# Ledger of designs, part 18: VH-VL binders against q9yh85r1066to1250

Target 1, 185 residues: q9yh85r1066to1250
Amino acid sequence: ASCIVSGYGHYLTFDGFSFDFQSSCALVLCTTIHGACERSDTFPTFTVTVTAKNEDRDTSLACVVKQVEVEVFNYYIVIHRAYKYTVMINNERLYLPLKLGQGKVNIFAFGFHIVVETDFGLKVVYDWKTFLSVTIPRSFQNLTYGLCGRYNGNPDDDLVAAGGTPRFGVTDFVQSWAKRDTFCR
Below, E stands for the ipSAE of ESMFold2; O stands for the ipSAE of OpenDDE; V2 stands for 0.75 times the mean of E and O plus 0.25 times the DockQ between their complexes.

## First folded at step 6 (VH-VL)

Design s5 (framework fv_navenibart; at its last look DockQ between E and O 0.69; V2 from the best seeds 0.00; counts 0 for: pae E 6.6 > 2, grease 19.3 > 18.9)
Fold by OpenDDE, look of step 7:
Structure s5 (fold): chain C 185 residues (1-185), chain A 121 residues (1-121), chain B 107 residues (1-107)
Amino acid sequence: as target 1 above (185 residues)
Amino acid sequence: QVQLVQSGAEVKKPGSSVKVSCKASGGTFSSYFMSWVRQAPGQGLEWIGGIIPSFGYANYNAKFQGRVTITVDKSTTTAYMELSSLRSEDTAVYFCARESGDEYYYGMDVWGQGTTVTVSS
Amino acid sequence: DIQMTQSPSSLSASVGDRVTITCKASQSIYSYVAWYQQKPGKAPKFLIYAASSLQSGVPDRFSGSGSGTDFTLTISSLQPEDFATYFCQQSYDSPYTFGQGTKLEIK
């Protein structure tokens, strides 16, 4: 299934729950952090984080994806809008295409998109603008948390906070997945 | 073998619309970037737009923005290009062409046979 | 838009000749260039990406080179079936743009 971030802060979870939110905070889209998900220790772990910003366009205010972070295996991958066709791997900037871990992670660009793909089926697609998608195999059902939801076929339980507690409001839900720092309190 | 088969020739009046189809067979569909490219008689190639079928996210050449719509039907593995407000200058052969989403080289490696669209009063 | 200036517009050559076609981008596009061959009444055929691997079925006599703004397609020894029109294409930025084409004719 695919989780989509598009346009002006539009989100679509794996299970088809849609919501709108604008934040400049780094937000956890999807994570399989160890101990947080049932049976997560039997599957590869990963985290996808998105940082967006409000940007005035000629005709409208857009929420653009500024940065995408992918943590998988021993790689910390950073894709920044300002550095098209490059990525940072563990704090080293590299040019595309890339094959990491003897093919465990492939990073390439096509059709104005960058793709991060793993051998276990994680796929992140980003257009360096407003479109971001995270696709994971069915084997990860019930193994994910984050803004993309639980991936269990039930969109009604997608609003689960980082602590595992259900949330009722989108704002509270999204804020619970915000990484707090000097710019995000 | 992967093939792209396009719909037949079209003759249209100015101001009308045309919708060209491109059926993909012999391989995966959703993982490719499907582009539409046209070629006026005796002229070069012009990129119209493209779409990633799995996401339905389309990119357009600004020259055609507002007049072109690119869509896909995943169930039939068919891509569509609809061009409205047709003009005589839109007379061309229209090609669909796929770009692989899993290669380390980039290019449109499979093309449809082309669809001739003639716009005349 | 990124302009791709292709040269020459036309070229006459003989079988066995070495042929070089050049494409110049209006800005740096790294290595995001593809080359196509087109014969009359047919769709373009993908040949090669930049200086990397050839498309399956493309003879080794075709090669690409260049980076940044200047790119070259080379046919080391022209064969009868190589007489066609060739196009370069950039895929660095939207919209995709093509060179004007080079018509390779038999001398």
Scores: ipSAE 0.297, ipTM 0.741, lowest interface PAE 1.8, mean pLDDT 89
Fold by ESMFold2, look of step 7:
Structure s5 (fold): chain C 185 residues (1-185), chain A 121 residues (1-121), chain B 107 residues (1-107)
Amino acid sequence: as target 1 above (185 residues)
Amino acid sequence: QVQLVQSGAEVKKPGSSVKVSCKASGGTFSSYFMSWVRQAPGQGLEWIGGIIPSFGYANYNAKFQGRVTITVDKSTTTAYMELSSLRSEDTAVYFCARESGDEYYYGMDVWGQGTTVTVSS
Amino acid sequence: DIQMTQSPSSLSASVGDRVTITCKASQSIYSYVAWYQQKPGKAPKFLIYAASSLQSGVPDRFSGSGSGTDFTLTISSLQPEDFATYFCQQSYDSPYTFGQGTKLEIK
């Protein structure tokens, strides 16, 4: 299944629910880490976070994907649009291509996109501009949370807040998945 | 052993549309970056756009100003390029080409045979 | 769009000659350059990727060099089958763009 972020703050969840929202905050798209009761000994844990930036002061205009963060295994990967064809790995900037952990994570250019792939099937594709895609295998059904939803075949339950409480308003849903920071409004 | 086979030559009138097909065999079609490139008689190469079949996401050269649509049919492993509002200047050979997923390839290593499109009144 | 300026536009040479074709990008594209050979009526043939890496099956007489904005394709000793048109291409940013081509003819 694929979850898509596109220009103008457009989101399409794994289950086909679409919504629009613009924020300067880092937003959790997809995570396997939700609540204290989740066990991770039988599946890899990961979090994918996106940060958008408006190209214009008017929020009705185009929105770029400024930064993509992938936390997986012992790697904290930061992809920033200003530094094409490089990534930060655990706070060190490295040039593509990269093979981490003997193939546990591969990061490479393909066409004019950056691709992050893991050995368990997580795939993140980013065009350095406005398009971001997160793909996960079927084995993660019912195991994921975030703006990309639950991946359970039901788009109506995709709006689960970070604390596990269902939210029915898009604004509250999105803001519950925001990572708070002094530079986030 | 990847092969790309394109549809046959087309003769079109100005203002009409053309749809060229590119059938892939061998390899893993869904993971290619499939590009369309054209070449007018005696001229250089011009990138039209491309698509990754697994996502259905297409990118276009702005020069074509919304008159091009690139699609795929994964069940037949076929990519399509449709160019509308044809002008005589669109007379060219149209190639499909793929970029394979080795992290060191940054170019199109397999090309179709080309499809000649002639636009004349 | 990134402009790729190729020089010369045409070149006459003899079998055995050493030939150099240059390509200049309008901005830094690091090493994201490919080179192609094209014979009349045929699709382009992929020669070099990442500015300097030879594609499998390409003869050793072909070499590429350069980084940033300036790139070079060299053929160290021309063979009869090398008379063709050569293109550079940047793969750094959309849209992909090609140099205008260098036609290499028999002298």
Scores: ipSAE 0.055, ipTM 0.641, lowest interface PAE 6.6, mean pLDDT 82
Fold by ESMFold2-Fast, scan of step 6:
Structure s5 (fold): chain C 185 residues (1-185), chain A 121 residues (1-121), chain B 107 residues (1-107)
Amino acid sequence: as target 1 above (185 residues)
Amino acid sequence: QVQLVQSGAEVKKPGSSVKVSCKASGGTFSSYFMSWVRQAPGQGLEWIGGIIPSFGYANYNAKFQGRVTITVDKSTTTAYMELSSLRSEDTAVYFCARESGDEYYYGMDVWGQGTTVTVSS
Amino acid sequence: DIQMTQSPSSLSASVGDRVTITCKASQSIYSYVAWYQQKPGKAPKFLIYAASSLQSGVPDRFSGSGSGTDFTLTISSLQPEDFATYFCQQSYDSPYTFGQGTKLEIK
């Protein structure tokens, strides 16, 4: 299933729920971790975070994806729109293509996109502008949280914060997944 | 099948507070969202806020923020709405309503009978 | 806040008539619209959710349609018990907001 961010702040969750939101905060798009001390020997853990910015001072319609962060296998991968064909990995800037952990993570360019994929089926695709997709295999059903939803087959159950707490509407939902120390609407 | 029964009418002075109860019976109401909606005489419906009983999470309309508190007592399956610093414009019928998280996430399918709150000096 | 505007504010109709009430949101709310019926002195009664899904037990003469900003409630063949005030409500964002209501009166 795929979760998509497209245009200027349009979201489509794994279960098919659509919503619009414009925020400059770092937002947790998809995560298997909803507690700091959580561990799993059965399933890999990961977190995908997205941050947007406005490209045009006179309209919110020029909002683009500024940065994508992928945390997996103790690699902290940062993709920044201003630095095409490069990524920051654990605070070091590197050029594509890259193979991490003997193939556990592969980062490469495909056409106009950057692709991050893992040996367990996580695939993150970003076009350096407005399109971002996160694809995960069916084995992660009911194991994910974030703006991409629960991946449980029910779009009506997608407005859920960390720990499984439902939220009242889109703003409450999005703000519950915003990383702190940044002022959000 | 769930029923919601609210407490009786209240007459309050400006500056005081009122606490309205809403008791659920039949089925578990911890699986639902509970909303509070008011209606002033001859006016439309206004959402005050809601609570998700199973999580103890409440969300409030900013218009009432700082004056309203919504709570739930799971042992008696009762939701409460307390509104403080009452003004004459708070005179209204206050309703509690349930939204099903399973079936009716987008709508309030069961309503209490309403509690009339009159604020007068 | 998302504003919900209903049209008309009131209308007169006869039993057997087809009645249409509209509701417009100030921004796109997809299909997060519910419709309610309220009779004097009573709590609202839930009719429709997700813009077009009929609540169990509600007569099939009631139907809803629309998405985005424009929504419609239709009563295909008005019955005596249908004379009431109708409200639309959005649940896309907090605070939940209602239309001002449409009063359906006997012609």
Scores: ipSAE 0.412, ipTM 0.772, lowest interface PAE 3.0, mean pLDDT 84
ESMFold2 (binder alone), look of step 7: mean pLDDT 90; pTM 0.927

Design s50 (framework fv_navenibart)
Fold by ESMFold2-Fast, scan of step 6:
Structure s50 (fold): chain C 185 residues (1-185), chain A 121 residues (1-121), chain B 107 residues (1-107)
Amino acid sequence: as target 1 above (185 residues)
Amino acid sequence: QVQLVQSGAEVKKPGSSVKVSCKASGGTFSSYFMSWVRQAPGQGLEWIGGIIPIFDTANYNAKFQGRVTITVDKSTTTAYMELSSLRSEDTAVYFCARESGDEYSYAFDIWGQGTTVTVSS
Amino acid sequence: DIQMTQSPSSLSASVGDRVTITCKASQSIYSYVAWYQQKPGKAPKFLIYAASSLQSGVPDRFSGSGSGTDFTLTISSLQPEDFATYFCQQSYDSPYTFGQGTKLEIK
């Protein structure tokens, strides 16, 4: 299943729920960590975070994906739109292609996209502009949280806030997944 | 005030290489990107490539990939562009330019005076 | 590559005229467009960034507008020193590309 972020702040969750929202905050798109105490030692854990930027100061319709962060296997991978064909890994800037942990994580260019993939099936694809997709295997059904939803086959409960309480509005839902350490709107 | 001062005119033979320098002079110099742009006589502007000085990471226009190298000496705040396997169509004025602002939101706000490179036998 | 197409290729005008130069991108570049003025034998001079933001020190008779694919540079009241070639440039994607230029000439 794939979760997609496309231009102008359009989101499509794993279960097919669509919504639009624009924010300059760092937003948790998909994570296997729910709260301080919910962490799996049996399954790999990961977090994908997206930060948008408004390219046109006179309209909110021109939002692009500025930065993508992937935390997996103790690697903190930062993909910055301004620094194409490179990534920052644990505070070191490196050129593509990269093979980390003897193939546990592979980062490479495919056409005009950057691809981050893991040996357990997480795949993050970013076009350096407005398109970002996160694909996870079926083994993660009911194990993910964030803007991409629960991945449980039911779009009605994809609006699960960071505190675990279902929300009935998109604004509250998105704001609940904003990283607290980020100064934003 | 930051100024970019380039090295002098060069006359080169076909098949040789040329290395042009661009020194930033003045007080504070802060830029995400230092670029090289050329202009053939009577023609428009063509971007060759650029470098992010803090990371020493260069990106090149595919047209020049394999025969251009852009480097920076951070201690002297000097950028270099070396072009090899010179041909007559490489005859042009070569400019260095600083990109200011965040993540390509601004363009080239300071330009060098240009270096004329003539490729002839 | 992103193509930048300027029109017209040349323009004749008189001092005091309002002149408009257009620039079209082959795909959306949001506001990642700049405008430059170039006089013979000189490096380009930076005029406008982010489609509509005037560079410090540039006279306020210069203005830019547009977003997405269509952009314009306007000189509200042409002065003698404004006769030059004007270029648009996109910095949205590599390689950076320039329009072919518009030569502004005395009528």
Scores: ipSAE 0.000, ipTM 0.448, lowest interface PAE 16.4, mean pLDDT 78

Design s51 (framework fv_navenibart)
Fold by ESMFold2-Fast, scan of step 6:
Structure s51 (fold): chain C 185 residues (1-185), chain A 121 residues (1-121), chain B 107 residues (1-107)
Amino acid sequence: as target 1 above (185 residues)
Amino acid sequence: QVQLVQSGAEVKKPGSSVKVSCKASGGTFSSYFMSWVRQAPGQGLEWIGGIIPIFDTANYNAKFQGRVTITVDKSTTTAYMELSSLRSEDTAVYFCARESGDEYDYYFDYWGQGTTVTVSS
Amino acid sequence: DIQMTQSPSSLSASVGDRVTITCKASQSIYSYVAWYQQKPGKAPKFLIYAASSLQSGVPDRFSGSGSGTDFTLTISSLQPEDFATYFCQQSYDSPYTFGQGTKLEIK
């Protein structure tokens, strides 16, 4: 299933729930939380975070995805719009393409996109501008949280806050997934 | 040398489904978004949705969410759009189009010839 | 959804005329505008992107301008092959939306 961020603040969850929200905070799109699965020993953990920014172009302002963070296999991967075709991995800037952990993670460019793939089926695609997608295999059904939702076949229950409590408003839902270690505008 | 070739015209009854194909040749099929756009007789263009073939990642216009499914067969470089629960207002020419772009804009640089879908009782 | 409104919906002109077609967005879309030409029975043809960037192979009599909410497509000296319907399209936000079209007809 795929979760999509398009334009400035338009989201489509794994279960098909759509919502709009604009924020400059770093927002957790998709994560596997400790205790979400009693079989966590058989599943890898990961977190995908997105941060938006209002960017200048000539005399016009536009809102874009500023950076995407992928945490997986103890790699902290930062994709920043200003540094195309490079990534920061554990604080070191590297040029594409990259194979990490003997192919556990592959990072490469395809046309206008950067792709982060894992050996268990996580795929993150970003166009350096406004489009970001997170694709996970069916084996992660009901094992993820974040703005992308629960991936359980029911879009009505995708508004699950960071504390595990359902939120009934989009604003509360989105704000509950803001990383508290980042500055919000 | 990018060419998009679509399947032939369809006549369907209300309540049925239609599946239109778009075969791409030339260029890099998998790394570009493939979108579907329709045009009712005498009307303007309406975006239905798009997919990144390499990852089967689709995004739909909310107006069609729940009725449309966009898929790809990477081995034949073919994109598909299936629209269910057809109504008379779904009568239109359906186009596939390749989405390209740069840092400053996204646009449809190559288009299929169009597939006419007529929904009649 | 962002609404794109074109003006006029149709216009008549003669070969050699300068024509301008306008497109207005319901909210600021900066420069995320593309223009297409469509002839009867044919698929749209890509002309311009980023409001003012001309696609390779498109005659230089075509030009685009504008930013924010107001955009224009100009044909500086109409040729017989230019009689067609023209559409603007925004790519700033999903869903992508098009103007209703402007039909350019021979006077």
Scores: ipSAE 0.000, ipTM 0.470, lowest interface PAE 14.4, mean pLDDT 78

Design s52 (framework fv_navenibart)
Fold by ESMFold2-Fast, scan of step 6:
Structure s52 (fold): chain C 185 residues (1-185), chain A 121 residues (1-121), chain B 107 residues (1-107)
Amino acid sequence: as target 1 above (185 residues)
Amino acid sequence: QVQLVQSGAEVKKPGSSVKVSCKASGGTFSSYFMSWVRQAPGQGLEWIGGIIPIFDTANYNAKFQGRVTITVDKSTTTAYMELSSLRSEDTAVYFCARETGDEWDYGMDVWGQGTTVTVSS
Amino acid sequence: DIQMTQSPSSLSASVGDRVTITCKASQSIYSYVAWYQQKPGKAPKFLIYAASSLQSGVPDRFSGSGSGTDFTLTISSLQPEDFATYFCQQSYDSPYTFGQGTKLEIK
């Protein structure tokens, strides 16, 4: 299933729920890490975070994806639009293509997109501007949280806030998934 | 502060290859994007491709894909553009240029002086 | 590829005149437009980035405006050293593309 960010703050969850929201904060898009004690004995853990930026202060139509962060297999991967065809991994700038952990993570360019893929089926595709997609295999049903929703087949319950409490409004939902210490305007 | 100095003019026969150099001095070498741009006599500017000096992967305009190779020698802070299977329409002045790396500062702020490449029999 | 179309292809003006050159993109490129000045036999000189931001050292008489598909370069009071060819360039997507150029000539 795929979760898509497009059209300047338009989101489509794994279960097909769509919503619009614009924020300059770093937002947790998809994560397997939740407030309760959750072990990775059966499945690997990961987190994908997105940060947007408005490129024209006078219009919301100029909003782009500024940065994508992927945390997986002890790698903290930062993709920043200002540094195309390169990534920051654990605070070291590295250049595409990359094979990490004997192929557990592959990072490469495909056309004008950057692709991060893992050996368990996580695929993150970013076009360096407005399009970001996160694809996960069916084995992760009911194991993910964040703006991409629960991936449980029920779009009506995708508004699950950080800490596991359901939210009834989009604003509270999005704000609950903002990284707390991140500067945003 | 940063200066780009290119190699001298070349006269080549059709079907041959040319390799133009661009030596950077002053400032930071590894963090900027280096572009190659050409200009045929009396014509406009055409982007060939680019590379970041520490990168192993260059980006090319599809028009030149398969004929152009852009490389860097980090020990001499020199970028190279090699164009093969030369045709008369490849006669042009070839420029190297540094592209700014800041998120709002997309543009080629420092240019080499240009290298004239003439393809004639 | 994104097409950049400049207008006019040439322009005659006198010192002190206000000059405007336009550039149109075939699709929205937001503010990813740079402007360059080129004098005969010389490399291009970087003037403007992000459609409207002046490069350090460029005289205040130069200004840029526009967003999306329509962009303008303005010289508010033309000086003798401003007679040159001007190019717009998009940096939104690869390959980078330039306008065909506008030659600014003495009237």
Scores: ipSAE 0.006, ipTM 0.474, lowest interface PAE 13.6, mean pLDDT 79

Design s53 (framework fv_navenibart)
Fold by ESMFold2-Fast, scan of step 6:
Structure s53 (fold): chain C 185 residues (1-185), chain A 121 residues (1-121), chain B 107 residues (1-107)
Amino acid sequence: as target 1 above (185 residues)
Amino acid sequence: QVQLVQSGAEVKKPGSSVKVSCKASGGTFSSYFMSWVRQAPGQGLEWIGGIIPIFDTANYNAKFQGRVTITVDKSTTTAYMELSSLRSEDTAVYFCAREAGSDWYYGMDVWGQGTTVTVSS
Amino acid sequence: DIQMTQSPSSLSASVGDRVTITCKASQSIYSYVAWYQQKPGKAPKFLIYAASSLQSGVPDRFSGSGSGTDFTLTISSLQPEDFATYFCQQSYDSPYTFGQGTKLEIK
């Protein structure tokens, strides 16, 4: 299933739940950290984080995706819109294409997008501006948390906040998945 | 198909507690967001709080925190709202309502008939 | 808390009139607005969601519009059964909040 971030803060979760929110904080889109521990390391773990920023426009405020972070297989991959066709991996800037861990992670350009894919089916696609998608295989049902939701076939429980507590309303839900940053409120 | 049926009217003394029930019936009861809303005579609608039945997790309007408890009994598909330390200004009609769909854009599409709670000596 | 302010508080109209009710949010809430109709002694009836989407079974003379902070409910060609109180409600943030209501009364 795919989780999509599009055009200035529109979100669509794995279970088809949609919401709108604009924030300049680093937001956890999808993580297995809370679920994977309950499965005794049965599945690989990963975390996808997105950070938006307001465009420097004279007359309007518009958010674009500034940065995408992917943590998987002990690789900390940072994709920044200002450095097209390059990534930072564990603090080293590298040019595409890249093959990490003998093919466990492949990072490459496809059209005008950057693609990060893993050997277990995680696929992150970003257009260097406003479109970001995270795709995971069905084997991860009930194993993910974050803004993309639980991936359990029930969109009504996609409101699971950081710490496992459901929330009412979009603002409380989104802010619960912000990384350490008091400026998002 | 889904209908919400509330318990009957109550007359309570100041300082007491009231517990109102809301039973969902008809069709398949899925994971709905359940809200409690009150309306005092001549006043507008005021949200008290809500519960997500699948999680048994309640969220309260800060105005009522400490005095209100919202619970659900999944086996009987019944939601409850208990309000303690009642005051005369708590006299109102109390409604339960469900929010349907998978999108925060949706509103409360099914409402209970309302339960009148009168607080007097 | 997000405040919802309706205008007018009351309105007198005749059958066949076009009626407009406005709702203003204290901050941007995108399209997370629903509208309800309430008749005396009854529970509210769901009319509109997502600011402009008509609930199934609601007559097409009802319409909603707006985004951000300013929202409008319009009733074209008012019918006798439309005399009621109308409320807007936001679901963008907790607590959910309602407008104070607009009483639509017969002239």
Scores: ipSAE 0.006, ipTM 0.592, lowest interface PAE 9.1, mean pLDDT 80

Design s54 (framework fv_navenibart)
Fold by ESMFold2-Fast, scan of step 6:
Structure s54 (fold): chain C 185 residues (1-185), chain A 121 residues (1-121), chain B 107 residues (1-107)
Amino acid sequence: as target 1 above (185 residues)
Amino acid sequence: QVQLVQSGAEVKKPGSSVKVSCKASGGTFSSYFMSWVRQAPGQGLEWIGGIIPIFDTANYNAKFQGRVTITVDKSTTTAYMELSSLRSEDTAVYFCAREVGSEYSFGMDVWGQGTTVTVSS
Amino acid sequence: DIQMTQSPSSLSASVGDRVTITCKASQSIYSYVAWYQQKPGKAPKFLIYAASSLQSGVPDRFSGSGSGTDFTLTISSLQPEDFATYFCQQSYDSPYTFGQGTKLEIK
């Protein structure tokens, strides 16, 4: 299944719930880490975080994906739109293509996109502008949290906040998954 | 491994539209970036646009924006390029080509044979 | 748009010669350059990707070099079948752009 972020903060979760929200905060899109007791030694763990920014200097009309962070296999991968075809990996700037951990993680260009793939089926695709997708295999059903939802076949359950508590609105839901930047709207 | 076979030559009147097909055989069609490139008689290569079938997202050269549409039919593994409002300047050979979406290839490694489109003047 | 400028526009050479064709990008494109060979009436043939990596099945007399803005295609010992037009192409940014081509002719 795929979770999609597109144009001006439009989100589509793994279970088909769609919502719109503009935020400059770093937001957790998808994570398997939801507290110490929910980590598993059986399945790989990862976290995908997105940060958006209004790029229109004059009119405040444009909203783009500024940065994508992927944490997997102890690699902290940062993709920044201003530095095409480069990534920061554990504080070192590297040029594409890259093969990490004997192919456990592959980072390469695909058309006009950057692709981060893992050997267990996580795929993150970003166009350096407004389109970001996170794809995970069915083996991760009911194992993920974040703005992309629970991946459990029920869109109503996708409004699960960072503390595991259901929220009554998109604003509460999104703000609960803000990773940093205390003063976000 | 992969072969791309294009539709036959077309002769069109100014103001009409043309739709050229490109059928892929072999390999995994959905994993490719499919481009359309044209070449006017005696001139160089000009990129029109491309599509990634798996994402259903097309990217167009701004020169053609508004009169070109690139689509795919996954059931027949066929890509299409439709160009409207044809002008005599659109007379060219139109090629489809694929780019492998892998860490080892960043170019158009397989090309169709080309489709000649002639716009009468 | 990124402009790709090739030189020379045409080149005359003899079988056995060492031939070099250059390509200059209007901005840094790192190693995102491919080279193609085109014979009259045929589709382009993929020769080189990532500026210097030889495509499978292409003779080893072909080589590419360069990074940033300046790129070179070299044919170390020209063969009769190498007389063709050669194009460079950048894949760093949309739209993809090609050099204007270099026609390699019999001297």
Scores: ipSAE 0.007, ipTM 0.538, lowest interface PAE 11.1, mean pLDDT 80

